VH-VL binders against q9umr5. Designs and how they scored, part 70

Target 1, 268 residues: q9umr5
Amino acid sequence: SYKPVIVVHGLFDSSYSFRHLLEYINETHPGTVVTVLDLFDGRESLRPLWEQVQGFREAVVPIMAKAPQGVHLICYSQGGLVCRALLSVMDDHNVDSFISLSSPQMGQYGDTDYLKWLFPTSMRSNLYRICYSPWGQEFSICNYWHDPHHDDLYLNASSFLALINGERDHPNATVWRKNFLRVGHLVLIGGPDDGVITPWQSSFFGFYDANETVLEMEEQLVYLRDSFGLKTLLARGAIVRCPMAGISHTAWHSNRTLYETCIEPWLS

## First folded at step 3 (VH-VL)

Design ga43 (framework fv_mavrilimumab)
Fold by ESMFold2-Fast, scan of step 3:
Structure ga43 (fold): chain C 268 residues (1-268), chain A 123 residues (1-123), chain B 111 residues (1-111)
Amino acid sequence: as target 1 above (268 residues)
Amino acid sequence: QVQLVQSGAEVKKPGASVKVSCKVSGYTLTELSIHWVRQAPGKGLEWMGGFDPYDGETVYAQRFQGRVTMTEDTSTDTAYMELSSLRSEDTAVYYCATQYYDILTGRYPFDYWGQGTMVTVSS
Amino acid sequence: QSVLTQPPSVSGAPGQRVTISCTGSSSNIGAGYDVSWYQQLPGTAPKLLIYGNSNRPSGVPDRFSGSKSGTSASLAITGLQAEDEADYYCQSYDSSLSGWVFGGGTKLTVL
């Protein structure tokens, strides 16, 4: 009787990472069909996000078709951006709850172990030189790199995030907004102790201004202009904010208290 | 490369305990996850438990919970599996195997196996 | 009985193709967990043959291939050779058991 749940993983991740999440769902909602999409795992998670969106789209279509009552999405980290794009490009999705687990919805601007692994000598202040090139945009992490000190380069070079956020014009923007607005609930989860998502408020559509002061969602042009439907969703009562302290980036999908507080209520 | 060398065969009476060792070389235990799998004569493979580095804990298969204990001595790069309250149906070859996270594929294979330790439980 | 179901035996002649199935459920393969395959020659320890549904470790010839669809996985062996005669086991993770599970094993006989 519960709607099926589709899980989309993050950077350098795979289905095994979500075993605890599936156990929690089985305990609280027995009989729920949960599918972790076993695509773009490990290093393949570095492939361009639009390529990942195409692959995940092909995987979710048959699951959605078998569930006319609707499905839920749980999308972790980078996977939350994939799910943002899926909801926009699919003119036939039937998603009820879109649960975003610590995803950089307004982008990333932080020195992390992932960056040091990929670009050992680069600092966050210098990464714009790589990411805002055609070569850099072939890497998923650069697709959502958002340097607040080079916002002009971000707006002109971002092939993914600036487009799905409506920060740069796209011919499909009106259709993408219409499709996204079909979602039942947008559940945003994140917290100050994540340690990877920088600023952590990016998970709630907040982000740095040019002075690295965080402006919350309601102060963003994306929200004020209602570029893809955030203002409409909020007015409809469809946005849920669930911040939690004390959780590191790799623990969002394996913390029982987080699950019970932020995820469980939205799995009808 | 990685090599797993297990202790020799054991013969035990019902009700006794057995402790099998697995010496790791070519890598350190602090960088590996060790799992234990057994195989009764003429039967298939059965997972008993192993270290989960994500949780920092050893996880046991429910069937063995309460009578199996898996430990590691990182100073000697040796893993141990102790099974208590032995029964005739515990007669099996016991294998240790390494599991690693393959970042290129995002997978967790059991990539290297020990030679196996025959444990016979008889009166 | 194993939670992953394999045929007890399969056979083929040298040079032929054989396929070994591994049938799971919604709590393991159906939930998205990947499948690994192990080859066990008589009197030896298992050896990793395929991991992550279709990846081959170094040294495994390309005539061994793996695939996964829905709640099932398959191991295909082409150009059968006498030395392929062995037991083959599939493996996945199971959320209901909170642990790793193996198939019951398939004995491959090369006729």
Scores: ipSAE 0.664, ipTM 0.856, lowest interface PAE 1.9, mean pLDDT 91

Design ga44 (framework fv_mavrilimumab)
Fold by ESMFold2-Fast, scan of step 3:
Structure ga44 (fold): chain C 268 residues (1-268), chain A 123 residues (1-123), chain B 111 residues (1-111)
Amino acid sequence: as target 1 above (268 residues)
Amino acid sequence: QVQLVQSGAEVKKPGASVKVSCKVSGYTLTELSIHWVRQAPGKGLEWMGWFDPEDGETVYAQRFQGRVTMTEDTSTDTAYMELSSLRSEDTAVYYCATQYYDILTGRYPFDYWGQGTMVTVSS
Amino acid sequence: QSVLTQPPSVSGAPGQRVTISCTGSSSNIGAGYDVSWYQQLPGTAPKLLIYGNSNRPSGVPDRFSGSKSGTSASLAITGLQAEDEADYYCQSYDSSLSGWVFGGGTKLTVL
């Protein structure tokens, strides 16, 4: 039978948003046990990402324990960062495919409706004042806010993303790298018409330099230094890149062509 | 405050069609998803279908596929459910219900219900 | 047959605690889909009582609480009152049917 699939949602999201994804999986891989974790839904998705990682860890442990052949993760948007941290902090995860569905893996620097809802008078150029404070770091969205014009503040103040990316030193970095490298496949999905993830190449470990020119993964210090294993995974043939145009941020989990092209091949 | 007002009771012969209306007030129809649920006398609730705003398609329960049509008139904020080829087993109270996204909890409850429309199918 | 299984009836005396179970499967509650509960008084439309497993709408007293574990959910009513006598329905989404499903309903009798 097929390996179980665990789904981790994004900001202001919940299990119902994935109904089409589960329908597609059931059609192509009937009998697959799919669990959408219904933790940190709605406003709770604003809780600090390390708190979310702890809660999701407690939920995935019994699922992984019941599946000695391994599990697959499908992690959407902010949920992809939660899954990055889960794979690093769990000494004994048995994840085969980690499918990252339009997640800001190098961070976010864009004016979005979510940002306007939380901070109506702020623009992306001045949000660093809030996000890089101790108070701001108590909000999930600020945990991966990456202002390319204040990279020094990001490196010093980010309590989450800079640490899991190995951009700032941490005592557990070596263990986190070792754990992350246990993953079978890292499947990266995203596209230019997403409209929320800015730059969209953040889903593929690309990001802005100080002039807002996008540098791709292979030009990032994170990759070049192999800080958490990207260069090793790529050399192993374990990284899959699946960009697709024409898909908006809320449609990644409900587009059949995307599912068939980018997700279905990695569900065993 | 959302209010759902449904059309009055109907008596139909086997083989006929019935069209039930649901007038929405307090919000515009485009801001809410409308579901249809029926309840036969002395029996439980049975979901019939809805318009899925994500894919722009109507979704019907398999049992009613081919016999039910759900439409909306946004100019009058009225939703409709038409059931054809009526059988005695279709005798039931038919409800419309709204579903909305609650951002605080991330949930999609059926939060408001119409008063129900009794449809009796009798020879 | 109902996709979500509820006991057909439960009973209790005023002031007591009663619980109503809702048993699903891996395609609905087990897949992580939320459970809502509805109260239906005789001759009236259903009223939302609990949504998202454990959330109460405005106006629902805290005597009503919901919980979910694995493939099942439960509605608890404490301090039972005569006006609680009604039919109670659980509801979830089912991925194999691509639609919403209701439990068969539970008639609560207040003695």
Scores: ipSAE 0.197, ipTM 0.715, lowest interface PAE 6.4, mean pLDDT 90

Design ga47 (framework fv_mavrilimumab)
Fold by ESMFold2-Fast, scan of step 3:
Structure ga47 (fold): chain C 268 residues (1-268), chain A 123 residues (1-123), chain B 111 residues (1-111)
Amino acid sequence: as target 1 above (268 residues)
Amino acid sequence: QVQLVQSGAEVKKPGASVKVSCKVSGYTLTELSIHWVRQAPGKGLEWMGGFDPEDGETVYAQRFQGRVTMTEDTSTDTAYMELSSLRSEDTAVYYCATDYYDILTGRYPFDYWGQGTMVTVSS
Amino acid sequence: QSVLTQPPSVSGAPGQRVTISCTGSSSNIGAGYKVSWYQQLPGTAPKLLIYRNSNRPSGVPDRFSGSKSGTSASLAITGLQAEDEADYYCQSYDSSLSGWVFGGGTKLTVL
């Protein structure tokens, strides 16, 4: 039988978004137990990411405990960052495939409809003033706001992303790295037509330098220092990169070709 | 400073429709989420509909679905609430209110309110 | 009907403390949705008094405070003054209704 699948949604999202994904999994892997976690739905997705990690942790523990052969995670958009932290803070997770669907793994620096809702008069160039304040860090979107023109502020103020990426030192870094490295496969999915995740290469651990030139994963200090295990995972053959053009941000979980190419092969 | 100014009191016959306006000043309408809340004489507040942050679009309370329509004219910074098939039980003060996030303070929802519009439904 | 339960009235003497409760369920306050409180003086529109469970807008005195525990929230008013006579409403979001919900309101009388 197939390992159970746990799905973690994104910003302003809920379990309803994954109905097509569930259909695809049932067609190709009938009998798979799929749990879409109904936590931090809609507006509650704005809560601090560490708060969300704690809540999702409590929900996944009994699922993992009942599946001694392991589980798979499919984590969409902001949910991919929640799953990154889950894999680091849980010293007993049994995740085989961690499938990251267009998640801003190195952060976000771009104007989107979500940001216009929160900051109607602000441009991406001045959001650092709000996001890197203590009040801004009480909102999930600011926990992964990564302004490449104010990297010093990001490193000092980010209460979440800079810590889980090992970009700022933390006492638990060694344990977090050890825990994350227990994952079987890290499957990274994203593409240039996403329209929300900026730069789109953030889904593959690429990101802007100070001139807004994208540097890929292998040029990042996070990778070079092996801060949480990316270099080790790549050497182990455990990182899968699956870029696909023509897919918008809200379509990653509802495109059959994407599912067959990037997701289906990693569900055992 | 944000101000919400509503249209004046109205008296309607049962079965008629009423359209209440809410003009936004001190901010543009496109930068605010507008909600509508009513209060019958001597009764509590009842949410009728407005922007749903979970869905990212306008949603109506189930009780009013099919009778209420909420629209906006961005060229005049004016929001509208139209309620049809009026009954005597619809006699109430109707308020518009705004839901605006201020990330520094975390203010939400319904930070600013209009002055209210009395709608009386009588024969 | 209101989906959040408040006592219909509370009273106190000047200088005393009163507490107004707001009882919800697992689909609203119990689900973690934040609670706001509104003050409505006679003949006026409601005014935001407390947001996100315990925060005060600029201009609201520190004798007003909010708290949340489990499926319930409370508004505490210390040092009661005559101008505090008003109706008080709690508000949250309800996931099962996909909408905003208000308490039934509490009339505060300063004796």
Scores: ipSAE 0.000, ipTM 0.387, lowest interface PAE 14.8, mean pLDDT 86

Design ga48 (framework fv_mavrilimumab)
Fold by ESMFold2-Fast, scan of step 3:
Structure ga48 (fold): chain C 268 residues (1-268), chain A 123 residues (1-123), chain B 111 residues (1-111)
Amino acid sequence: as target 1 above (268 residues)
Amino acid sequence: QVQLVQSGAEVKKPGASVKVSCKVSGYTLTELSIHWVRQAPGKGLEWMGGFDPEEGETVYAQRFQGRVTMTEDTSTDTAYMELSSLRSEDTAVYYCATQYYDILTGRYPFDYWGQGTMVTVSS
Amino acid sequence: QSVLTQPPSVSGAPGQRVTISCTGSSSNIGAGYHVSWYQQLPGTAPKLLIYGNSNRPSGVPDRFSGSKSGTSASLAITGLQAEDEADYYCQSYDSSLSGWVFGGGTKLTVL
């Protein structure tokens, strides 16, 4: 009786990371069919996001086709951007709840431990030279690198995020907006203690201005211009914001209180 | 889509300097790391220097330190390599190349190459 | 002067398999730095064939493959074609030189 749930993982991740999430769902919604997609695991999570979107699209089509009542998406970290694009490129999706777990929806800009591991001697101020090159855009992490001090380069070079956010024109923008607006609920989850997503408000469509002051979603041009439907969704009462303190980046899918507060209510 | 177009052939006397240009199209210079590689007639490839994104600065091969200078003019999307105190053994084809970043190792192949500029040093 | 050692020449007939070796040291390939391979057709600039030891750029046929073991790397070409006649160069990073290094090059002759 419960709608099926499709789970999309994040950077350097795999289905094993969601074992606790599956346990929680089974306890509160027994009989729910949960599919954790084993595509682009580990190193393959570095492939360009548009390539990942194509692969995940092929995997979700038969699941959605067999569920006329609809499905739910739970998309973690980088996976939340994949799901944003899926909802835009699929003109036949039947997603009810899109649950975004600490995903950098407006992009990433920060010297986090993950970035230091990948680029041990590079400062965040220098990454724009790598990420906004054609070679850098072949890597998923660079597809959502959003340097607030080089906004012209971000707008020109981003092959993914600037396009999906409607920050740069695209021939398919009108169709992508129409498709995205088919979603029942956009559930945004994140928090100040994440430690990876910088700024953490990116998970709620907030982001840095040129002075690194965070502007919230309602102050973004993307929202004000309703570029892909955020303003329309908010007016429909379809956006849910669920911030929670005390949760690190790798714990969003394994915290029971987070699940009960932010996820469970949206799994019908 | 990225294209590198280099300046024409040069003939120089020993002791002179030469400045080779590399015009980048398809992307801007600020988005790419440019490296210079030379090849003497019938010989192999020799790296001279280029922008190192891990250091955030241009690095030169030890053999050329003090004689080579690599610069960029972002207003014209043109990179330059200037080699001074020319000797007959500097006769070579000089290539500019873009650096493809391998984020797993931090070390980079050269993905696109210019057509080369023949520099002949003769007396 | 080359830090990476390649055989100066290799030959094969159409349809055969050839292998080109690239021998380094503890400061480059042995230190874990990845190996790239370049193809240079007569009179042209080099072209990237393999990067990151074994990855192919878009447009490079799967009959070209790379491998690495210890301080050495190898480029294998199967189903050899006349158009493969070229010079082949390996490349890596050398920590003792703080710079990129190329092999001396291997001339492949398709008989």
Scores: ipSAE 0.000, ipTM 0.411, lowest interface PAE 12.8, mean pLDDT 87

Design ga5 (framework fv_mavrilimumab)
Fold by ESMFold2-Fast, scan of step 3:
Structure ga5 (fold): chain C 268 residues (1-268), chain A 123 residues (1-123), chain B 111 residues (1-111)
Amino acid sequence: as target 1 above (268 residues)
Amino acid sequence: QVQLVQSGAEVKKPGASVKVSCKVSGYTLTELSIHWVRQAPGKGLEWMGGFDPEDGETVYAQRFQGRVTMTEDTSTDTAYMELSSLRSEDTAVYYCATQYYDILTGRYPFDYWGQGTMVTVSS
Amino acid sequence: QSVLTQPPSVSGAPGQRVTISCTGSSSNIGAGYYVSWYQQLPGTAPKLLIYGNSNRPSGVPDRFSGSKSGTSASLAITGLQAEDEADYYCQSYDSSLSGWVFGGGTKLTVL
């Protein structure tokens, strides 16, 4: 029989957004129990990410408890960061495949055509003033805003991403790393035509340096220090990279070719 | 659900100031961007100002700069708009509204509105 | 003067289609800033009807639709009903004013 699949949505999603994904899973793995968690929908998706992690944790516990062979996670966009934190804070998770579907794993810093109207009174260069304030950190998107020109402010003010990446010290960091490393496979999916996630390589743990040149995962301090286990997972053969061109941000969960190439092989 | 309740009608003389309140429930004030919009009798909507989460500060429309002050009391979840040096042209209904801030898609509608406060300026 | 131009009035009979235009410039709608539409019934506060050019909040019937082309936006109402009689306002952001702007409003009369 197939392991259950838990789906964690992104910003402003509903279970209806994943109808095609569920169809694909049913076609290729009939009998799979798929649960799309309908917590923090709409405006609630703007709540602080640690609050969302707590709510999603409460929802996944009974599902994992009923599946002794393990479960798979499919986590879309912002939801991929929620899942990163879930795997770290849960001492007893039994996740086999963690499938990260176009998630800003190293953060967001974008003046994309899709996102240029996000900041109507300023450029992306000015958003650090809002996001790295206590008020700004009450919004989920600011929890993963990563301004490469103000990395010192990001490291000191980020209440979520800098902590979960091990970029700033936290008392629980050693336990979080140990918990995260129990995952069977980390499947990273993303692509250059996403139009929302900036840089798109953030989905693969790449990110801008201070000159806005993208450095890939292996050049990141997070990877080199093995802060939460990326280097260990890669050495274990547990990281899968699946980039695909031609897919916009809202289409990752509804593209059949993407599903067959990047998701289906990891749903044992 | 977000609900906005405004203070009652005011009658002021020219040169006076008025302070309108907007009590927020359903969310805390620190989680919302409150904007102020007025409407003169029989006329259209005019934006006066509001909190800009992108800049982390309150911004005012140029017409009102120097005459308007927008403040918040987070302990009571109440926003305030004070307009000074009142003229007869300031006679209007004043609304507070929440701005829904969808930071990834750039959609920023004024999604909840208070009932409005009539301010009459007469000599 | 208003930065976003709307016709002062439109009219239609029950069951007909009516369209309300909102004409902007390169500093607002033409720059790609999203358009919202608000319905104001007599004696009431405005109510959000359309946001993000074409999205409906819950509770707004699909008879209401929004669109955008170039520097202009349009609100279309199909199957017109007596209850639709109201004032309608478009809204966007204007980069030259560094602020939010409303259209002058359109009074819809259901004949």
Scores: ipSAE 0.000, ipTM 0.405, lowest interface PAE 13.5, mean pLDDT 87

Design ga6 (framework fv_mavrilimumab)
Fold by ESMFold2-Fast, scan of step 3:
Structure ga6 (fold): chain C 268 residues (1-268), chain A 123 residues (1-123), chain B 111 residues (1-111)
Amino acid sequence: as target 1 above (268 residues)
Amino acid sequence: QVQLVQSGAEVKKPGASVKVSCKVSGYTLTELSIHWVRQAPGKGLEWMGGFDPEDGETVYAQRFQGRVTMTEDTSTDTAYMELSSLRSEDTAVYYCATQYYDILTGRYPFDYWGQGTMVTVSS
Amino acid sequence: QSVLTQPPSVSGAPGQRVTISCTGSSSNIGYGYDVSWYQQLPGTAPKLLIYGNSNRPSGVPDRFSGSKSGTSASLAITGLQAEDEADYYCQSYDSSLSGWVFGGGTKLTVL
């Protein structure tokens, strides 16, 4: 009766991070088959996002094949970007609900302990020099680094985010859009107290302009041009926005109220 | 580096309570999640409870709920485990252990263990 | 009685390979939760040997390795030495119990 759920983790995550989410799903939808994909855990989450997309694609194919009624995706943090690309590159996916838990859908522009661990002498203002190099694009976090003060460099150098968002042309863009539009529901979750995703509105396709003023999804060129289908999905009533205050980055998958309000309604 | 030193052996009568301490050095107590694990003589390891980093609270194993209390004194970097209504089957070595987040693997091992405290419950 | 099942004993001669199994269920290892292994020498506290299915802490020799498949995990010890004689415990998280669980333990005897 319930569709299977596939969980895709984020940067430096493990299956243990989702134990409460699995408990909530079992309580409200007993019998649901939930698969947490244990690929690219820990340090391996730093591998280029296209490499991760290929690995996750190979893992989800047999799960989707055994569920002709469809599957749901729950994709956390960086994992939400992996899922964005999966839905675009798979010409036969059967995803009903794509639930994005605090993912930087328009990119990241903020200092974190992870960036300091990798690039100890860098600040967010100068990280563009590293990230927008061929070497830097071999790291997942640089694949979605979006410096609003160097947007031209982002557009030319991003090997991942600028392409899947349709901000730079790609030969496969039309097919990627067609594939993405097969999704039943796009559920966007995030909030102001996350503390890691910067700006937090990136989880809702908002982002900084050159003055670091946040422009929401409907003001973005990717939305206005309908580059990969956001405007079409919104017109269908297929986009759900569920912001919640008071939740830190590592708590999105372990807050019962968040689960009941934003996730549970979309698990059929 | 990290070291856990536990209080000495205790002998208690049935129905009494025991409070075992675990002094942490090499880290501050606020940087670590402390868990408690016991081992009856000749038997295996049994998890009793500990700090859940995702919930930000202490969680107890269901079979000890209502009998166990785990507390911390951050001023002395000492964790405590108190077990009440003692029975003969509570005779065991009680261990404290630290849990850390390993950024390289995304895992939460019990990486350092105290020397253990023998608690004997006899009439 | 134990949520994770281990054989009560295994034995081997010096230089031999031994393998210790840890069998779980859909609520723990089968859920995708990782497995850690602990070595307990006679009269001492447990020591972390393997974590995250296959990772070794600093100071643990590469003779010790871990693996996981389906609902089970295995600890392999190659080049067996007399000082390896100890009890070995696997550990995972169990979603139905909302807590950490240990295997019943395996006594390794070096012949």
Scores: ipSAE 0.006, ipTM 0.578, lowest interface PAE 9.5, mean pLDDT 88

Design ga7 (framework fv_mavrilimumab)
Fold by ESMFold2-Fast, scan of step 3:
Structure ga7 (fold): chain C 268 residues (1-268), chain A 123 residues (1-123), chain B 111 residues (1-111)
Amino acid sequence: as target 1 above (268 residues)
Amino acid sequence: QVQLVQSGAEVKKPGASVKVSCKVSGYTLTELSIHWVRQAPGKGLEWMGGFDPEDGETVYAQRFQGRVTMTEDTSTDTAYMELSSLRSEDTAVYYCATQYYDILTGRYPFDYWGQGTMVTVSS
Amino acid sequence: QSVLTQPPSVSGAPGQRVTISCTGSSSNIGLGYDVSWYQQLPGTAPKLLIYGNSNRPSGVPDRFSGSKSGTSASLAITGLQAEDEADYYCQSYDSSLSGWVFGGGTKLTVL
C-alpha cells in the first residue's frame, strides 16, 4: 500500500482548506493514510516558528513510528518552513518525499494583507525595524522576513530562517544537515502568479540581491557552500522543481492539474 | 447580526417537489456559504449540501444527487433548496445554516441556523 | 448508522460533570478535520456550541469545553444545569464522502 502522507498548513490556515488535495490523493492513490496536522490554526499560526516546530514534531513522531517504509510530507506556504526545520531537528525522521507547496524557502519580502493586519502602518521597506527586534521575532511572519536591503540585520536578528538555511552559524548545523540529507526527494512547487510569495522564486531557493534582482538557487551562497545539503541533494538527483503559471497563493492545494503534474508522481 | 428566516411549512403529495427558501439578513449572501441540513422527526441531523467557495459551486451529499438543487439569488439575499420526487421518508424539518471563515481560528463553523421548515409528505 | 458515533444518551445530576464522545475514523477526525458541537434544545434549531475542536462562540459559558484526540472528540459539560437538557451533535468533514457529517446525536438528561 502507499506511504502515509502528512500535511502541514500555512499562515491563518486549517485542515478544511486541504479537502480538495485529500480528494485528489484518494482518487489516484486509494488507501493512502493522510493526516492533516490540526495544530497552530488561524491566529496561532503567528506563534514563533520554533514553537510550531516543537508542536508539529510531537504530532509527527507517532505517525512516522507506525510507518517503517517511510512517509511523505506536503507542506504549504509557511508550513514548508516548519517542515524544513522538522527534517533538520529530527534525528530519526523517515521522510521520502518532502513536497514544498509555494513556501518562501529563502524568505519573504513583499506586502501582504496579513502583514497589514499585524502592522497596518508599515511598508515592506520599513518592516525590518519591527521584525528584526526581539519582539518582532515572536511572530512567525517575522521569522522568515528577509529584507534584501538590510541583509546584515536579517543575518544577525533572524532567530529561525537564517539558522535553518545555514546563513548564520549554529552549533547544531552539522547534525541538522545530516538529518535533512536523509530526505528522499525535495519537491519544490511555486509560480509567478502566486501573488503572495515575494519573490515567487523564493519557493525554489532563489531570492533578491541588494538591487532586487533575483538570483536563482545555484547562485546562492547557501547552495555554493552546501550549508544544509542543497548541492548534495541536487547532485543525487533528489531535487525536483515544478513551476506552474496561473495559480494564485490560495489555489495550490485545490488545483487538479497542479496536483497531477507536481504532486501525484511523488506519492508512492 | 446574522439572521436566517425560512419559508413556512409545506404539505406535499408523493412524487411532488418542494422548494424551501432561506432569507439572509445582517450579511450578504456573497459573504457567506449556505448549507442545508435536514432532520426527520425524532432522528438526527443530516447534511444535504452547500456552497463550496473554493470551487465556486454547490456540493451535494451523494444520497441526494439527482433529486436536490440548491440555488441563490444574491440580489434578494435568498437561498433555495428544491427537493424533487418526494417520498414519505423525506418528511423532515429542513434547516439552512451559514458557514463562514473565522480568520482568528482558521475554522469554518456553521454559525447561524434558520428556524427550520417542516415538510410533510403524505397522500 | 452515522459515520461519527455518539452514545445515544448520557445523564447526570445538577452540578455534576458529564462527557459526550464522538468517535470517527481515518476518513474524518483521524485525517485532521476539526470537530464542531451543536446543542439542540427541545423544539428549537441547533445552536453552535463549540467549533474548531475547542473554541467557544461568544455567549457560550466556559463550563462547556471540547477536545480532540486521534480519531475521537469529546464534549465536556461541568456544573451541569437543568437547562442543559438537550440533544448534542458532533460534526466534522469526511473525505471519503466529500461532505459534512454529523454524529447520531446524544440526548442529555439532567436527573
Scores: ipSAE 0.401, ipTM 0.759, lowest interface PAE 3.7, mean pLDDT 90

